# Designs tried in a protein design chat: VH-VL binders against Asparagine synthetase domain-containing protein 1 (ASNSD1). Part 20

Target 1, 186 residues: Asparagine synthetase domain-containing protein 1 (ASNSD1), of Gallus gallus (Chicken) (q5zjn0r2to187)
Amino acid sequence: CGICCVVALSSQHTICDYFSKDLHCHLRRRGPDSSQQLIKTVSEPSYECFFSGHVLHLRGLMTPQPLEDVNNNIFFWNGEIFNGVHVGDSENDTEVMFRHLALCSSEADILSLFSSLRGPWSFIYYQASGHSLWFGRDYFGRRSLLWQLSNVSDGAFCLTSVSVNSESCNQCQEVPASGIFKMDLR
Below, E stands for the ipSAE of ESMFold2; O stands for the ipSAE of OpenDDE; V2 stands for 0.75 times the mean of E and O plus 0.25 times the DockQ between their complexes.

## First folded at step 23 (VH-VL; framework fv_levilimab)

Design d1 (from q2 with light chain T32N; at its last look DockQ between E and O 0.34; V2 from the best seeds 0.00; counts 0 for: pae E 8.8 > 2)
Fold by OpenDDE, look of step 23:
Structure d1 (fold): chain C 186 residues (1-186), chain A 119 residues (1-119), chain B 111 residues (1-111)
Amino acid sequence: as target 1 above (186 residues)
Amino acid sequence: QVQLVQSGGGLVQPGGSLRLSCAASGFTFSSYYMSWVRQAPGKGLEWVSGIYSGGSTHYGDSVKGRFTISRDNAKNTVYLQLNSLRAEDTAMYYCARGYSYGEWYFDLWGQGTLVTVSS
Amino acid sequence: DIQLTQSPSSVSVSVGERVTIDCKSSQSVLYNRNNYLNWYQQKPGQAPQLLIYWASTRESGVPDRFSGSGSGTDFTLTISSLQAEDAAVYYCQQYYSLPLTFGQGTKLEIK
């Protein structure tokens, strides 16, 4: 799957300007079966998020990403659950993880949830009510997730599962596979 | 052996307090949701409380404000503090293991602890 | 709260016979194509034991004669060929939403 999230706090530029055609192309190649994008604009606090998901159908019912719930939470999942949580035959890993995240009421809950998982994974999770962006990789870093802070005057933060050989992504680095990250967007 | 062993029940007067304990063994306790379910004599099952591994708690309406669930993952033990006990709290109390976060089917049960509230 | 109503409240059946126990929920417990409904068996003097979760998935170690079916608001536990050791009270339980709730129970006796 191709996963991408761009966050801009106070940019004079359209958030889509930070999303290069090259990046989009590489993301699509990673997940050619389904593509979705979503923009969230929040005025208080002031920030904008762009989400672009591209799904590769491997097994079961294909679920386009990102997922969004009634509380405006947004979720990307790039992984496979081997153990830790039950995934029914009628379910997929993305749906199951998103459901479990919705039931978490604290940071500790979220950390515990991911610590219980076995298998390769990376994720991006936006909590609307808390104005928080969660992301991370399994301890072995088996699924790629890169971050970049734009050097443009009105910079943006970018998370992406794919790397591109372009000037816009020359400073992309792999997110450390050392745990879960939480970004406060306020 | 995978098991839950309970303790701490007994007879108490109305308005009194008890603390129940449930010790887990044979599995990674810190990874599981734990619950208390009670059964009044000759009656059905009633969910009382639950606690995530991360510490978030849930309560049935009948016990909110009076009961407190907690856990010590280092001791592999879940607790239920029963305060302001009433006659209707008389029941066999079971601790139970939920499979995982959000999967609240209970695949492991303790032997039960009897709590009797009487004047 | 979601109320679960079981039927019958009690039943007496001979060994080898088929038994069905129904559980009706006050609202649907179906979410993301999964039914959040479980079945438990409680034998006299014992703690409950999980039989079925997700409405139709047998817990490990549960005999094949036990099966769960249904979706949404109507569920059924079936014992295809009743054995003497199956004498117990059976409960359905939902975890679609908090608080978790149980049916009132069905007492199964052996004739």
Scores: ipSAE 0.319, ipTM 0.772, lowest interface PAE 2.1, mean pLDDT 92
Fold by ESMFold2, look of step 23:
Order: sequence, then C-alpha cells, then structure tokens
Structure d1 (fold): chain C 186 residues (1-186), chain A 119 residues (1-119), chain B 111 residues (1-111)
Amino acid sequence: as target 1 above (186 residues)
Amino acid sequence: QVQLVQSGGGLVQPGGSLRLSCAASGFTFSSYYMSWVRQAPGKGLEWVSGIYSGGSTHYGDSVKGRFTISRDNAKNTVYLQLNSLRAEDTAMYYCARGYSYGEWYFDLWGQGTLVTVSS
Amino acid sequence: DIQLTQSPSSVSVSVGERVTIDCKSSQSVLYNRNNYLNWYQQKPGQAPQLLIYWASTRESGVPDRFSGSGSGTDFTLTISSLQAEDAAVYYCQQYYSLPLTFGQGTKLEIK
C-alpha cells in the first residue's frame, strides 16, 4: 500500500517542485493493482495538495484510493480494524472509516473515533470544509507513515508510506505514534 | 442467544423521571452503537437517542436536554434516563443494536418497554 | 432533517400477489455509491425487524420474496408472492445523517 500527500502552502511553489519519478515508482511497487492521483488547488486560502495512492486491498474487493466524497474530502487508509468499529461482510475498512469521518461534526468526534479503534493503521484525511489535514498512526506504529519536516519553512509538507532517498521527500522521518495530528492549511 | 432484554418502564406523572435498561448478551457489546427508538400507541417509529462505542451521544430534538443515554460496557448494558417527562413521551421504548457509528441499520431489537406518562 | 414519505399508507392484498411500497426522501441519501436507506417489518405486538439495508441488501434470514430497489430519493420495497405471515407495518428509515428518521409506515393487510 503506497500513499503520498504533498502540500504546498507557498504561492511561489507548486506540487511539481516536490514530486519525483523516483517517489512515484516506489509508491507503484507497493500497490500496483490500483493507482489514483488528485490535485486540490485552493485559491482562498492559498494552498495546493497532491494526493497519490497505489493500493492493494486484501479484504474484500479492491478499494481504489484515495477516496473522495461529495464534499471534496479525501481519505487514505492503510490498516485493519480488529475492534472499535464494526466492518460487515460486504464492507471495506476504508469505506467504513471514511463514512465515520464524514459524519464527525467536531474535532472531538474525530479524536473519539480514532481513540476507539483497535488494530494496525495509518491514515491521511483532508477535510475540505475546515481546510485541514489530519493524519496519524496507531499507538504501536504498525503501519508506515513518514513525514518530511525540512521543507516546512519553504511552505511545503510531505507525508508518505515510503522512504524516498534524496529528491522531494529527502530525510523523511517516521511520524510519531503518539497521537493524531491536525495541520491547518489556512 | 444473541439478544437485548429491556427493563425499567412503567407509569409516571408528568414532570417525573424513569430509567430504562437494556442488557445485551451473545455478542461483543463494546463494539456496537446502541440506540433507543420509541413508538407512541398507534403511531410510527421515532429515533430517540444513540451512543457510540466510545461514549459519544446523540439525541433527537424532541428529547434533547431531557433524556440522557449512557452505557456500561463491563455490564453489557445501555441505559436511557428519562427526565421532565411529558404526556407525549408515552410510548413503547425499544433498544436496538446498530452496526458501528455511521452504519445505523438496526439488526437486533429488544422486546420493548412501555412508558406511560399520565396524571 | 431528512423527511421520508411512504405510499400507500395502507394496502390490502391477497396471498400470492405482488405488493410495492414506495419511500420518497426529501433529499438524496446516496453517499459514495451507497444508498443509506433501510426497510423494517413490524408485525402486530412485536418489535421491528430489519429486512433491507443499503436500499437493496437483504438481511440474513429474510425470504427472497422481499427486495429493495431505488436510488437517491426514490425507493421501493417489493414483496413478490405475498404470504399470510407478511401482514405487518413496513417502515423505511434513512441513515444518511442524524437525526435518524423513519417513514410514517405502510400497513399491509391480507384479504
């Protein structure tokens, strides 16, 4: 399961400045069965987000990622749910989680949802109405999620499930498994 | 086997209070959304309240501020505290199991508990 | 709030015949390819029982003569080859958003 999100907050930079062929190849090797890319360009407040997913889902039929809903929210899920949220025989973890997130009305609802989960997971959730990027890992960090913080002063931020040597995601680090993070894109 | 068993109904005066209980067995109670649905005599169904496995609660507009839903996962029991009761709260009250938050199709129902509010 | 309107309010039909019950939603209940609409059966003196969820998926143990169809705002419950035990009140219910709401019910009687 290869997922990537690159955020450009500076109006002087574009997603093209930070995305590389090497990162794309690494993402594709982890999930060759489905590939989807989305760009969200917002002029007020000014930011641009690139979402790329290469997904192989082992439970049920394939669920292409990222998922996008009617409210322009974007969701990536890499994980399994053992407890805390029921997944029926004809349901998929990604779709179930996205539905739950879409029904949350506050930050406390989102935190409560993830606090109830048991199982290995990592996620990225773009909440369009709040201009917010949520992300995190389960307490034990059993699913890969990396961030690159060295470009934040340049107005760029990168999340990925793969380590990329020295191009747009240089010096990526593991996202701490200490909790759920929210980035305000305003 | 897999069941919800309700208790705690009865006759009460307007302005009074009651607590309804719903005991679950045969499934992993702590993983499910639990709800209360009521039906006034000869009328249709009205969703009253629900509680997420992690404790977050929801209420219908007609009962908000007067009713309190709670759960005790150690006892596999969901409760509905009915306060400031009115004549229009007279109904059969059902507890129901939902499939997780967001999947509110109720596949298991209790037998119902009658609440009568009259002078 | 999403309002659900069922029609007819009651119907009387002979055993073996086909019955349709409609449910119209005040707004679409379609989200990410799924329709968030259920059908319940309530026999006299009993609690409701789930028949159909996701508009068209039959709950375990529900006879094949019950089927659901429709999308968006317009939904139909169909009972083919009606049986005597099908006498009940039928409710649609949306779970697209809170508060959860039910249709007013359709009473099905056997002639």
Scores: ipSAE 0.011, ipTM 0.604, lowest interface PAE 8.8, mean pLDDT 80
ESMFold2 (binder alone), look of step 23: mean pLDDT 93; pTM 0.956

Design d2 (from q2 with heavy chain G98D S100T; at its last look DockQ between E and O 0.06; V2 from the best seeds 0.00; counts 0 for: pae E 14.1 > 2, placed apart)
Fold by ESMFold2, look of step 23:
Structure d2 (fold): chain C 186 residues (1-186), chain A 119 residues (1-119), chain B 111 residues (1-111)
Amino acid sequence: as target 1 above (186 residues)
Amino acid sequence: QVQLVQSGGGLVQPGGSLRLSCAASGFTFSSYYMSWVRQAPGKGLEWVSGIYSGGSTHYGDSVKGRFTISRDNAKNTVYLQLNSLRAEDTAMYYCARDYTYGEWYFDLWGQGTLVTVSS
Amino acid sequence: DIQLTQSPSSVSVSVGERVTIDCKSSQSVLYTRNNYLNWYQQKPGQAPQLLIYWASTRESGVPDRFSGSGSGTDFTLTISSLQAEDAAVYYCQQYYSLPLTFGQGTKLEIK
């Protein structure tokens, strides 16, 4: 499955400047059966987020990503839950995890939720009310998640599950598996 | 005036080299992906190579390892270096502009440059 | 690699008639709701020109008589009322995955 999130904090750069066709092509190869794209433009505080997800169909109900809830939160999931949270035969991990995240009332609740999981995973979670971007990988780092930090001084931040050998992607680094991260978009 | 103007073709012996050029005008060249597509005499179109705005390159199987695509955004120019040429590389070579922003097709083409590989 | 097979290889028809050209893909080129299949026209001595993208969306400036249809693996280019200027070779092309590939072409001649 391929996932990508690009955050632009500068009005001089658009999300299009950072989302290449090569990255899109690599995302498609990893998840060609389902794709969904969302743009969140917020004027106060000022930022713009692009979310692109590319998934294979799972047995059971198809769940295109990203997911969006009634509170305008956005969620990506690339993983499997072996234990720690119940997932029924007719459910899928993405919907279950998103529902659990919606019930968290504090940062500690979010950290506790992920600490209880067993299985390979990576995720991206946008909290609209807090103007926050959460992301991370399971402790063993079994699912790919990369970040590009060199563009932050230019007002841009990129998360992706794929890497391309280009100038933009040569500066992508693996997100450390040692924890869960929160980025304040304010 | 939006256009692609090509140069650099000609006659060359097998094993020889050429460099093709494609100069862009009338649009923000650095924002677009560029490709080369060739057409052997009396034959159909074959995608040869592409280069993305950030410099990432891709090649068709028939030319991989022999051809090199590059771009100079300051000169609004894309290049194709043709090395170790063979008779089957004889073709009209077109440069083509590709869209960014999730639109994947060739909307602007150069006039073509003929490459002939013959002893 | 995705192979595109066009049918027919050549066709000769009169001005004003309807012409259809088929393109069959060896794999689906549908990506969510968009089919990554394009159609190009190439007149003698000229570079190709884009006609249709995403299987059915007409490029700006292309006459209404050109239309595209189909999804997944089976696609059709239709010329509703052929004009003499439409004599050309027509190519389908997939942009679903690398390497990019074209159909072998369909030569359209005027009787």
Scores: ipSAE 0.006, ipTM 0.479, lowest interface PAE 14.1, mean pLDDT 78
Fold by OpenDDE, look of step 23:
Order: sequence, then C-alpha cells, then structure tokens
Structure d2 (fold): chain C 186 residues (1-186), chain A 119 residues (1-119), chain B 111 residues (1-111)
Amino acid sequence: as target 1 above (186 residues)
Amino acid sequence: QVQLVQSGGGLVQPGGSLRLSCAASGFTFSSYYMSWVRQAPGKGLEWVSGIYSGGSTHYGDSVKGRFTISRDNAKNTVYLQLNSLRAEDTAMYYCARDYTYGEWYFDLWGQGTLVTVSS
Amino acid sequence: DIQLTQSPSSVSVSVGERVTIDCKSSQSVLYTRNNYLNWYQQKPGQAPQLLIYWASTRESGVPDRFSGSGSGTDFTLTISSLQAEDAAVYYCQQYYSLPLTFGQGTKLEIK
C-alpha cells in the first residue's frame, strides 16, 4: 500500500503544493486497487493535513484508505496482524485496528494496543480532537515509513510509505522503528 | 542509477570463512528487504537468506547456524558472513532486492560473487 | 517447505514457435486473489531477471510475448513467439511462505 500524509502549519501555500506528482505516481503504483485522498483544514489551531491512500488488495476485504470515523479521525494501515488483536475471517486488519483505536481513551491505551501487535506494520493516525498525528512502525521495521521536512519556505512535514528517487526526496529518511511517535499539531 | 554491486568471495578451504558484501545505490536501501540467492555451478537457484530493514532475518535450512546476514543501512550495504564452509556451498552468490511491503519477488540483482570451497 | 517442480527440464524450440513452461507447487500459493508465484529468466553468464510476478503480471520492460497464467498449484509461463534472445533458463519462485523456494529451472534452447 501507498500511504502519505502531509502536514502544513502555514497557509502560505496550498497543501497540494507539497505533494509532488512523482510521489503520487509512486504511491499509485504501490497501491493500484484503490486510491483516495482528503484534506483536513483546521483554523484553530491553524494547520492543514493532506491524506493520500493507495491500497493494494492482498488479503481480506478491500478497504480503501484512509479510513475516517464520525469523530474526524483519520487512519492509515500498512501491515498484517499475526497476533495480538483478533481479526475475524471476514474482517480487514485496517478496520479492526481503527475500531480498536476508537476504543482507546488515553495515550497509554494507544501504546498498549500497538505493543500487543505481532506482525509487520506501519500506520498513520490523525486524532482530530487532540490535534495529534500518531505514526510508527513495528519494532523490526518491516514496513517502510519515511518522513521529511519540506524545503519550502513555510515548511511542511511529510510521511510516506514510498520513497521517490528524486532530488525532492533526498532528505527522506526512514522513521525509526523504535516506537510510536506523536506529533502535536498545535 | 539503480544497482547492486557485490564484492568478496573467492577460494577457501573447507571449514573456512568468507564475507560477502553488496552495496546498493540509486534507491532508498533502508526501505527494502534484501536477500541472498546462490547458484551452484550448473545448478538452479537457491534462496539463502533475507533481512528486513529493521534487521529481522531469515535463513534457508541448509545454511542455518553457519551463515549470518546483516545490513548497514547507513552504508547502503547488505552482508553475508559465511562460516564453516562446505564443498556444497560452492556457488555464485547473488544479492537481490525484494519488492517493498513484503512482496518477495526480486526485481534487482547484483552481478554475483563466486565462492569456491575446495581443499 | 513448498516444492516447485518445473516441466520440462529442457526444451528446444524454433524461432517463432510457441513455448510453454509449467510450474507445479506442492501446495497452493494462492491467498485471497493473489498467487505468490514469480518467473525469472537467466541468460548465460548473467544474473536472473524478473519476468512475471503474481503469476501473471509482467515486470516493466518485459516483452508482450511473455505471459504468465495459472492459479493455486499449477502455473504456466508462455512465450507466444520465441525469439533468438529468449534462449535462457527459466525459474519459477514462490513466496507464499518461508523459506522462499525456486523451481529446478527449465533450459530453453533455440533450434
């Protein structure tokens, strides 16, 4: 799957300006079965998030990404649950994880959830009420997730599961597989 | 240019050791699962070992306990340490890039390194 | 371990002719809608090259005359019109489960 999140804390540029066509192309190639994107604009605090998901349907039910719930939370999942969370035969890992996240009422709950998982995974989770962006990889780093800061004057933060062999992505680095990250967007 | 360049190998006596290297360029090395595949002279391909970006490793049964795969993402290099070498380990050893996200088809190969184990 | 058996082991065919190479797995390599079976071409003195992945998807740059078919345990690589440069050894490979395994190879010679 190709998953991407761009966060801009300034409105000087359109959020789409930070999302290169090359990156989009690579994302689509990695997940040709379904593509969708959405933008979240928040005035107070002031930030904008761009989400682009491209799903490769390998197993289970086809679930386009990102997922969004009634609380405006956004979720990307790139992984497989081998153990730790029960996934029914007719269920999708992404949906199951998103449901479990919705049941979390604290930061500790979220950390506990991911620590219990067995299998390769990376994720991006936007928590609207807390203006927080969660992301991370399994301890073995089996699913790629890169981050970079835009060189544009107003700066943007980008998370992507796909690297682009271009000058624009020379500064992309793998997110350390050392735990879960939480970014406060305020 | 996207490529894998191998080094190491050579002639060694039974019981000896060698270290193979495979240097990657032109792509984000740390994002890829890397494998070693070997081919005995005149024979088919045999998967030897693989390693995730984070260091998790897998081995074929024929080399378990003797071979060690490792990687240095900062140097864009994957290694294969060959210990307790046997005559049957004689082969051309290839490093290969697996497709990302757990898709283990090898879309990029090194040029190969010959390992000859002989008394 | 999943064993892959190719047939034939060797074949000689004239230019322009249709060639089929079979690969049988000891167990199904189908999961959901994808077959975790790939095909490689290895020319003399060269490293293998990926031809087909997911049983039927051609790798970029692979000529249209190459095609893969099959599902479950039975797979076929087809060259619709053999060219001189197609002389090589062809291998199937599964990654349904570890360890990754290859077929024994099929040597294709040009008459």
Scores: ipSAE 0.000, ipTM 0.552, lowest interface PAE 12.2, mean pLDDT 89
ESMFold2 (binder alone), look of step 23: mean pLDDT 92; pTM 0.943

Design d3 (from q2 with heavy chain S31D, light chain T57K; at its last look DockQ between E and O 0.04; V2 from the best seeds 0.00; counts 0 for: pae O 11.1 > 2, placed apart)
Fold by ESMFold2, look of step 23:
Structure d3 (fold): chain C 186 residues (1-186), chain A 119 residues (1-119), chain B 111 residues (1-111)
Amino acid sequence: as target 1 above (186 residues)
Amino acid sequence: QVQLVQSGGGLVQPGGSLRLSCAASGFTFSDYYMSWVRQAPGKGLEWVSGIYSGGSTHYGDSVKGRFTISRDNAKNTVYLQLNSLRAEDTAMYYCARGYSYGEWYFDLWGQGTLVTVSS
Amino acid sequence: DIQLTQSPSSVSVSVGERVTIDCKSSQSVLYTRNNYLNWYQQKPGQAPQLLIYWASKRESGVPDRFSGSGSGTDFTLTISSLQAEDAAVYYCQQYYSLPLTFGQGTKLEIK
């Protein structure tokens, strides 16, 4: 499976409707059993983020994503942590990572967190207080994360953990494996 | 043998300095958050400081600016430099192992190192 | 800062009896699905030992007679059949936020 989380940034409804309908169709094909969608619309500064996750139960993923905390941060995690956690289980890794990110006090703390991880992973993290979108994948790229760059100049940006095969997303590319990225939504 | 072995304690005058050491064995030290917790004679536990695997540090308010935590992952050792010591710093100092990602439940402790600050 | 208040401060109990120790937090330590609260045992002359993490999850090697319960601000450590070796001071500790803080301790004595 079948966990899929899509982040789209758009200031125009026509762009959001185009990406939303196409992506929603492909998401249902990959994870029809459970869906969770969250929308963040902010007027100052102006942006909108759409987060969607879908689960295929045949692979035993029990916790739907993305997660949202009390501070309106949003997190998607696909990965395993091999160091420093007693449970060492994908069911708990998402909350563990989400909380750790929320405890970071600086950009350097966030970067050092990921440099210390062992295991396969990819993530998307929306930090509400900083109007920031963080994303990336482990050094070896063992967990999928794709981006679509064709519409970035038009104010649209798409991330997905699953490939979409359609005419509207033929420019989807792997996010570079050794990078942690930050998008300032201001 | 999974263990933390401490050294470096002793008697020191107010205003003096000590360096505490805690050597790890039997586990992959570089994967863990390391912390110092102290206990004044007859008193409860007080968290002092902690350090992530990657070197980011945290301090309790009572020691901030006077104590410095550091680690050497190649030597499997965490250190606490105690400067400008006061009588109130007299305590048993424990090093403890916690987990990265803010999972600060300490499942392995050193034997403790006594620090006495008096004239 | 999150303050943890334990009660009772001391208790004297016979072997085989049931003991409860309470820990009250000045603010919730629940983050999404988990409570970030630990329990430790410290026997005389020894370092503390972890008993319970995430409020209710027993550490490996800890006897079944120890259990933790509660959520949000109110937590309880229960020893269901006290043994002589359980004489110790018990501490709760929160790790919801920095600085990490401990309760004042509860001294458990055997009659």
Scores: ipSAE 0.133, ipTM 0.684, lowest interface PAE 5.8, mean pLDDT 80
Fold by OpenDDE, look of step 23:
Structure d3 (fold): chain C 186 residues (1-186), chain A 119 residues (1-119), chain B 111 residues (1-111)
Amino acid sequence: as target 1 above (186 residues)
Amino acid sequence: QVQLVQSGGGLVQPGGSLRLSCAASGFTFSDYYMSWVRQAPGKGLEWVSGIYSGGSTHYGDSVKGRFTISRDNAKNTVYLQLNSLRAEDTAMYYCARGYSYGEWYFDLWGQGTLVTVSS
Amino acid sequence: DIQLTQSPSSVSVSVGERVTIDCKSSQSVLYTRNNYLNWYQQKPGQAPQLLIYWASKRESGVPDRFSGSGSGTDFTLTISSLQAEDAAVYYCQQYYSLPLTFGQGTKLEIK
């Protein structure tokens, strides 16, 4: 799958300026089965999030990404659950994970959930109520997830599952597979 | 014995249709990504189409809208429906086994079936 | 689309000699730690056979004289000591992104 999240904090540029055509193309080619994107604009605090998901259907029912719930939480999943969380034959890993995340009531719950998982994965989770952006990879880093922080004056942060030679991602680096990250957007 | 056995193909006029079949044996068919690769006479290899076990399909640009890949996991068979055939579709068509999880290297190939489009 | 260009297009080499075939990609096929580049051998009248995957991993049953190297956009298939049965057309193939693409092929003949 190709997953991407761009966060801009009070930027003079549109959020789409940080999402290059090359990046979009590479994301789409990695996940050609379905493409969706959405923008979340928050006034208090002031930030904007762009989400672009491109799904590679592997098994079961195809689930377009990102997922969004009634609480405006957004979720990307790039992985497979081998163990730790039960996934029914008719269920999709992404939906199951998102459901479990919705049931978490603390940071500890979220960490416990991911620590129980077996299999390759990376994820991006926007928690609207807390203005938090969660992301991470499995311990072995089997699913790529790169991050880049633009110039401080621009206030843009990018997460992407693909690396491209573009202005927006030239300095992208792999997110350390050392745990789960939480970014406070306030 | 692990193998892919192809059938179908033949001579057809431009605008005609053919259906290719590829029967798998010796392995868990439903676990694999299946593809069709073609080779025009005296030319190189061209990827045509692929299909995941779950049914998601992919196509090369040259065949989109004309060719349809499908599979029957219960019969361990992958199919390629060729419609609106053109002279440039003349080729040896191979079915090939890829791996799940986007590992599209092909470690098992069928014997090939010849499709000739000619007036 | 990612284009793969092989060089040479054809080569004639004597038994026992070292052979190198190059494959250049129009863009990087490196994803995480793996290069999504494969090599195939196709002997006359036969279907292709996988030789190398992930740029440098030998497929099971492939003789040790075959090796793959390279990363990003430049790749090489090497036959350390050519044998008579190695006469074939060799193809590189990428699966970094769809559509899957092959090089134009390199015909290896034995002198």
Scores: ipSAE 0.000, ipTM 0.557, lowest interface PAE 11.1, mean pLDDT 90
ESMFold2 (binder alone), look of step 23: mean pLDDT 93; pTM 0.954

Design d4 (from n4 with heavy chain S53T S100T, light chain T57K; at its last look DockQ between E and O 0.08; V2 from the best seeds 0.00; counts 0 for: pae E 12.7 > 2, placed apart)
Fold by ESMFold2, look of step 23:
Structure d4 (fold): chain C 186 residues (1-186), chain A 119 residues (1-119), chain B 111 residues (1-111)
Amino acid sequence: as target 1 above (186 residues)
Amino acid sequence: QVQLVQSGGGLVQPGGSLRLSCAASGFTFSSYYMSWVRQAPGKGLEWVSGIYTGGSTHYGDSVKGRFTISRDNAKNTVYLQLNSLRAEDTAMYYCARGYTYGEWYFDLWGQGTLVTVSS
Amino acid sequence: DIQLTQSPSSVSVSVGERVTIDCKSSQSVLYSRNNYLNWYQQKPGQAPQLLIYWASKRESGVPDRFSGSGSGTDFTLTISSLQAEDAAVYYCQQYYSLPLTFGQGTKLEIK
């Protein structure tokens, strides 16, 4: 599925410049009336996150993302759970994972949750109370997740499930399958 | 009491406009996907539009570009703005609640409001 | 668009008897382990009411004489011992993809 997260650490204009330049054409071509887009703007500490999900490109699957809970956390999931967490016959993998994340009370709980999983996956999790962005891929890296690190000095960070064909697209790299990452947005 | 209470229907000329309202009570409105479903006289159900908790919107092909769904979480209310109305838009309009986590089974429905488009 | 076709279009059944209503999807609504299909009941002059979600899960407060079954493209709603109050139109609905779509309905009448 097409998922994207752009983080701006100091200015709303930074997200608008980056989004218009690097991702605009790919996101707009997908038919935005089938997508969900969400901006989280926080003034203390100062940052802005743009979340965009386009799951309709996944073989007619209908479950728009991101998911948001009552605590304003945001979750993207691209994957399947073979075991490690129970998913009932009529349950949704994305919903199950998000509910389990809501039960975590510490960083160790979050790491333990993902270490228990079997299956191909990648995820993005925004934890509002901790001003934290968690992301990662399964141990074998079987689901796409790319990051763009060259814009960090410009105050922007991008995660995406698809390559962007633009001036910055050749600097997108696969997120290593070496672990689970946490970005502190403070 | 958990409920959806609708208002705003009526008789309108072709090309006219109406705004439908659906007020929620007894549950945390901001945590739910909201949708509009219509039923023409003597016909079946047709999904019209939906809106996520964060404001992302969806529309059926027959109404896209003419209808606008919106929500006001502070007022626990979802709206449907009906523009450029046609005779075939004549229907009972229901609002319905769905779950935020991609579980779009509608477990709570409003009482319906009738929209009649005729000259 | 995913088309849902219900059969029969109408049926007349006596109190106490079993009735089945079929819903056939133009493409699979199974993703991973979940079937994205619901059943609704609409009595005359009323809004629809959810009966079954996820193809087979009974909504709270729905009598256990209602059951759903099937997977992929073929689904069935069964009423195992019909009561007079079950006279209604029944709709299946998919939420596998947009636009959300309903079957054309099955009218159930009491003989």
Scores: ipSAE 0.006, ipTM 0.483, lowest interface PAE 12.7, mean pLDDT 78
Fold by OpenDDE, look of step 23:
Structure d4 (fold): chain C 186 residues (1-186), chain A 119 residues (1-119), chain B 111 residues (1-111)
Amino acid sequence: as target 1 above (186 residues)
Amino acid sequence: QVQLVQSGGGLVQPGGSLRLSCAASGFTFSSYYMSWVRQAPGKGLEWVSGIYTGGSTHYGDSVKGRFTISRDNAKNTVYLQLNSLRAEDTAMYYCARGYTYGEWYFDLWGQGTLVTVSS
Amino acid sequence: DIQLTQSPSSVSVSVGERVTIDCKSSQSVLYSRNNYLNWYQQKPGQAPQLLIYWASKRESGVPDRFSGSGSGTDFTLTISSLQAEDAAVYYCQQYYSLPLTFGQGTKLEIK
């Protein structure tokens, strides 16, 4: 799967300007079966998030990403659950993880959830009520997730599961496989 | 042996307080969601409270603001503090373990402890 | 809150016969192709015991004569051949959403 999240704290440029055609192309190649985009604009505090998900259908029922719930939370999942969380034969890992996240009400719960997982994974989770962006990789870093802070005018923060060979991506680095990160968007 | 052993029940007057304890053994306690379920005499089961491994808590509407669930993972024990007790709180209280993070089917139960609220 | 209604409230059945207990939920408990509905058995003077989870998965150690079926709002617990030791009260329980709720129970007696 190709997953991407762009966060902009200023409104000087459209958030789509930070999403290059090259990046989009590479994301689509990772997940050619389904593509979905979503924009969240928040006035208080002031920020904008762009989400782009591209799904590779391997088995079971295809689930487009990102997922969104009634509380405006957004979730990307790139992984497989081997153990730690029960997943029925007919269930989708992404949906199951999203449900469990929704039931977490503390940072400790979220950390415990991911620490219990066995298998390769990376994720992006936007928590609307807390204006928080969560993301991370498994300990072994088996699923790629890169971050970039653009120094271009107005600046944007980007998370992506794919790298592009462009000058604009020279500052992209793999997110450390050292745990979970939380970004306060306020 | 995998088991839950309860203690702390008894007779109390309305408005009184009790603290229930449930000690776990034979399994990794810190990996399980713990709950309290009660059963009034001759009645059905009612979920009372639950607590995640990370400490997040949930309560039934009938006990919100009066009961407090907590856990000590170092002692492998879950607690239920019962305050402002009412006659309607009279019941057998069971502790039960659930699977982690929202898989709340309870595959292990304590023996129960009776709480009687009466003047 | 999700309400669960069981039927019948009580039933008397002979050993060897088939027994079915129904549980209806006020709203669907299906999510991500999984039903968040469980069944418990409570024998007299004992704590409840888990029989079925996810509507149809038998808990370890539960005899094969017990089975669960259904989806969405309608669920059934079936005992294919009733044994004397099966005399108990049976409860369905949902954990689709908080608060967790139980059915009112079905008392199964042996004739």
Scores: ipSAE 0.188, ipTM 0.730, lowest interface PAE 2.4, mean pLDDT 91
ESMFold2 (binder alone), look of step 23: mean pLDDT 93; pTM 0.953

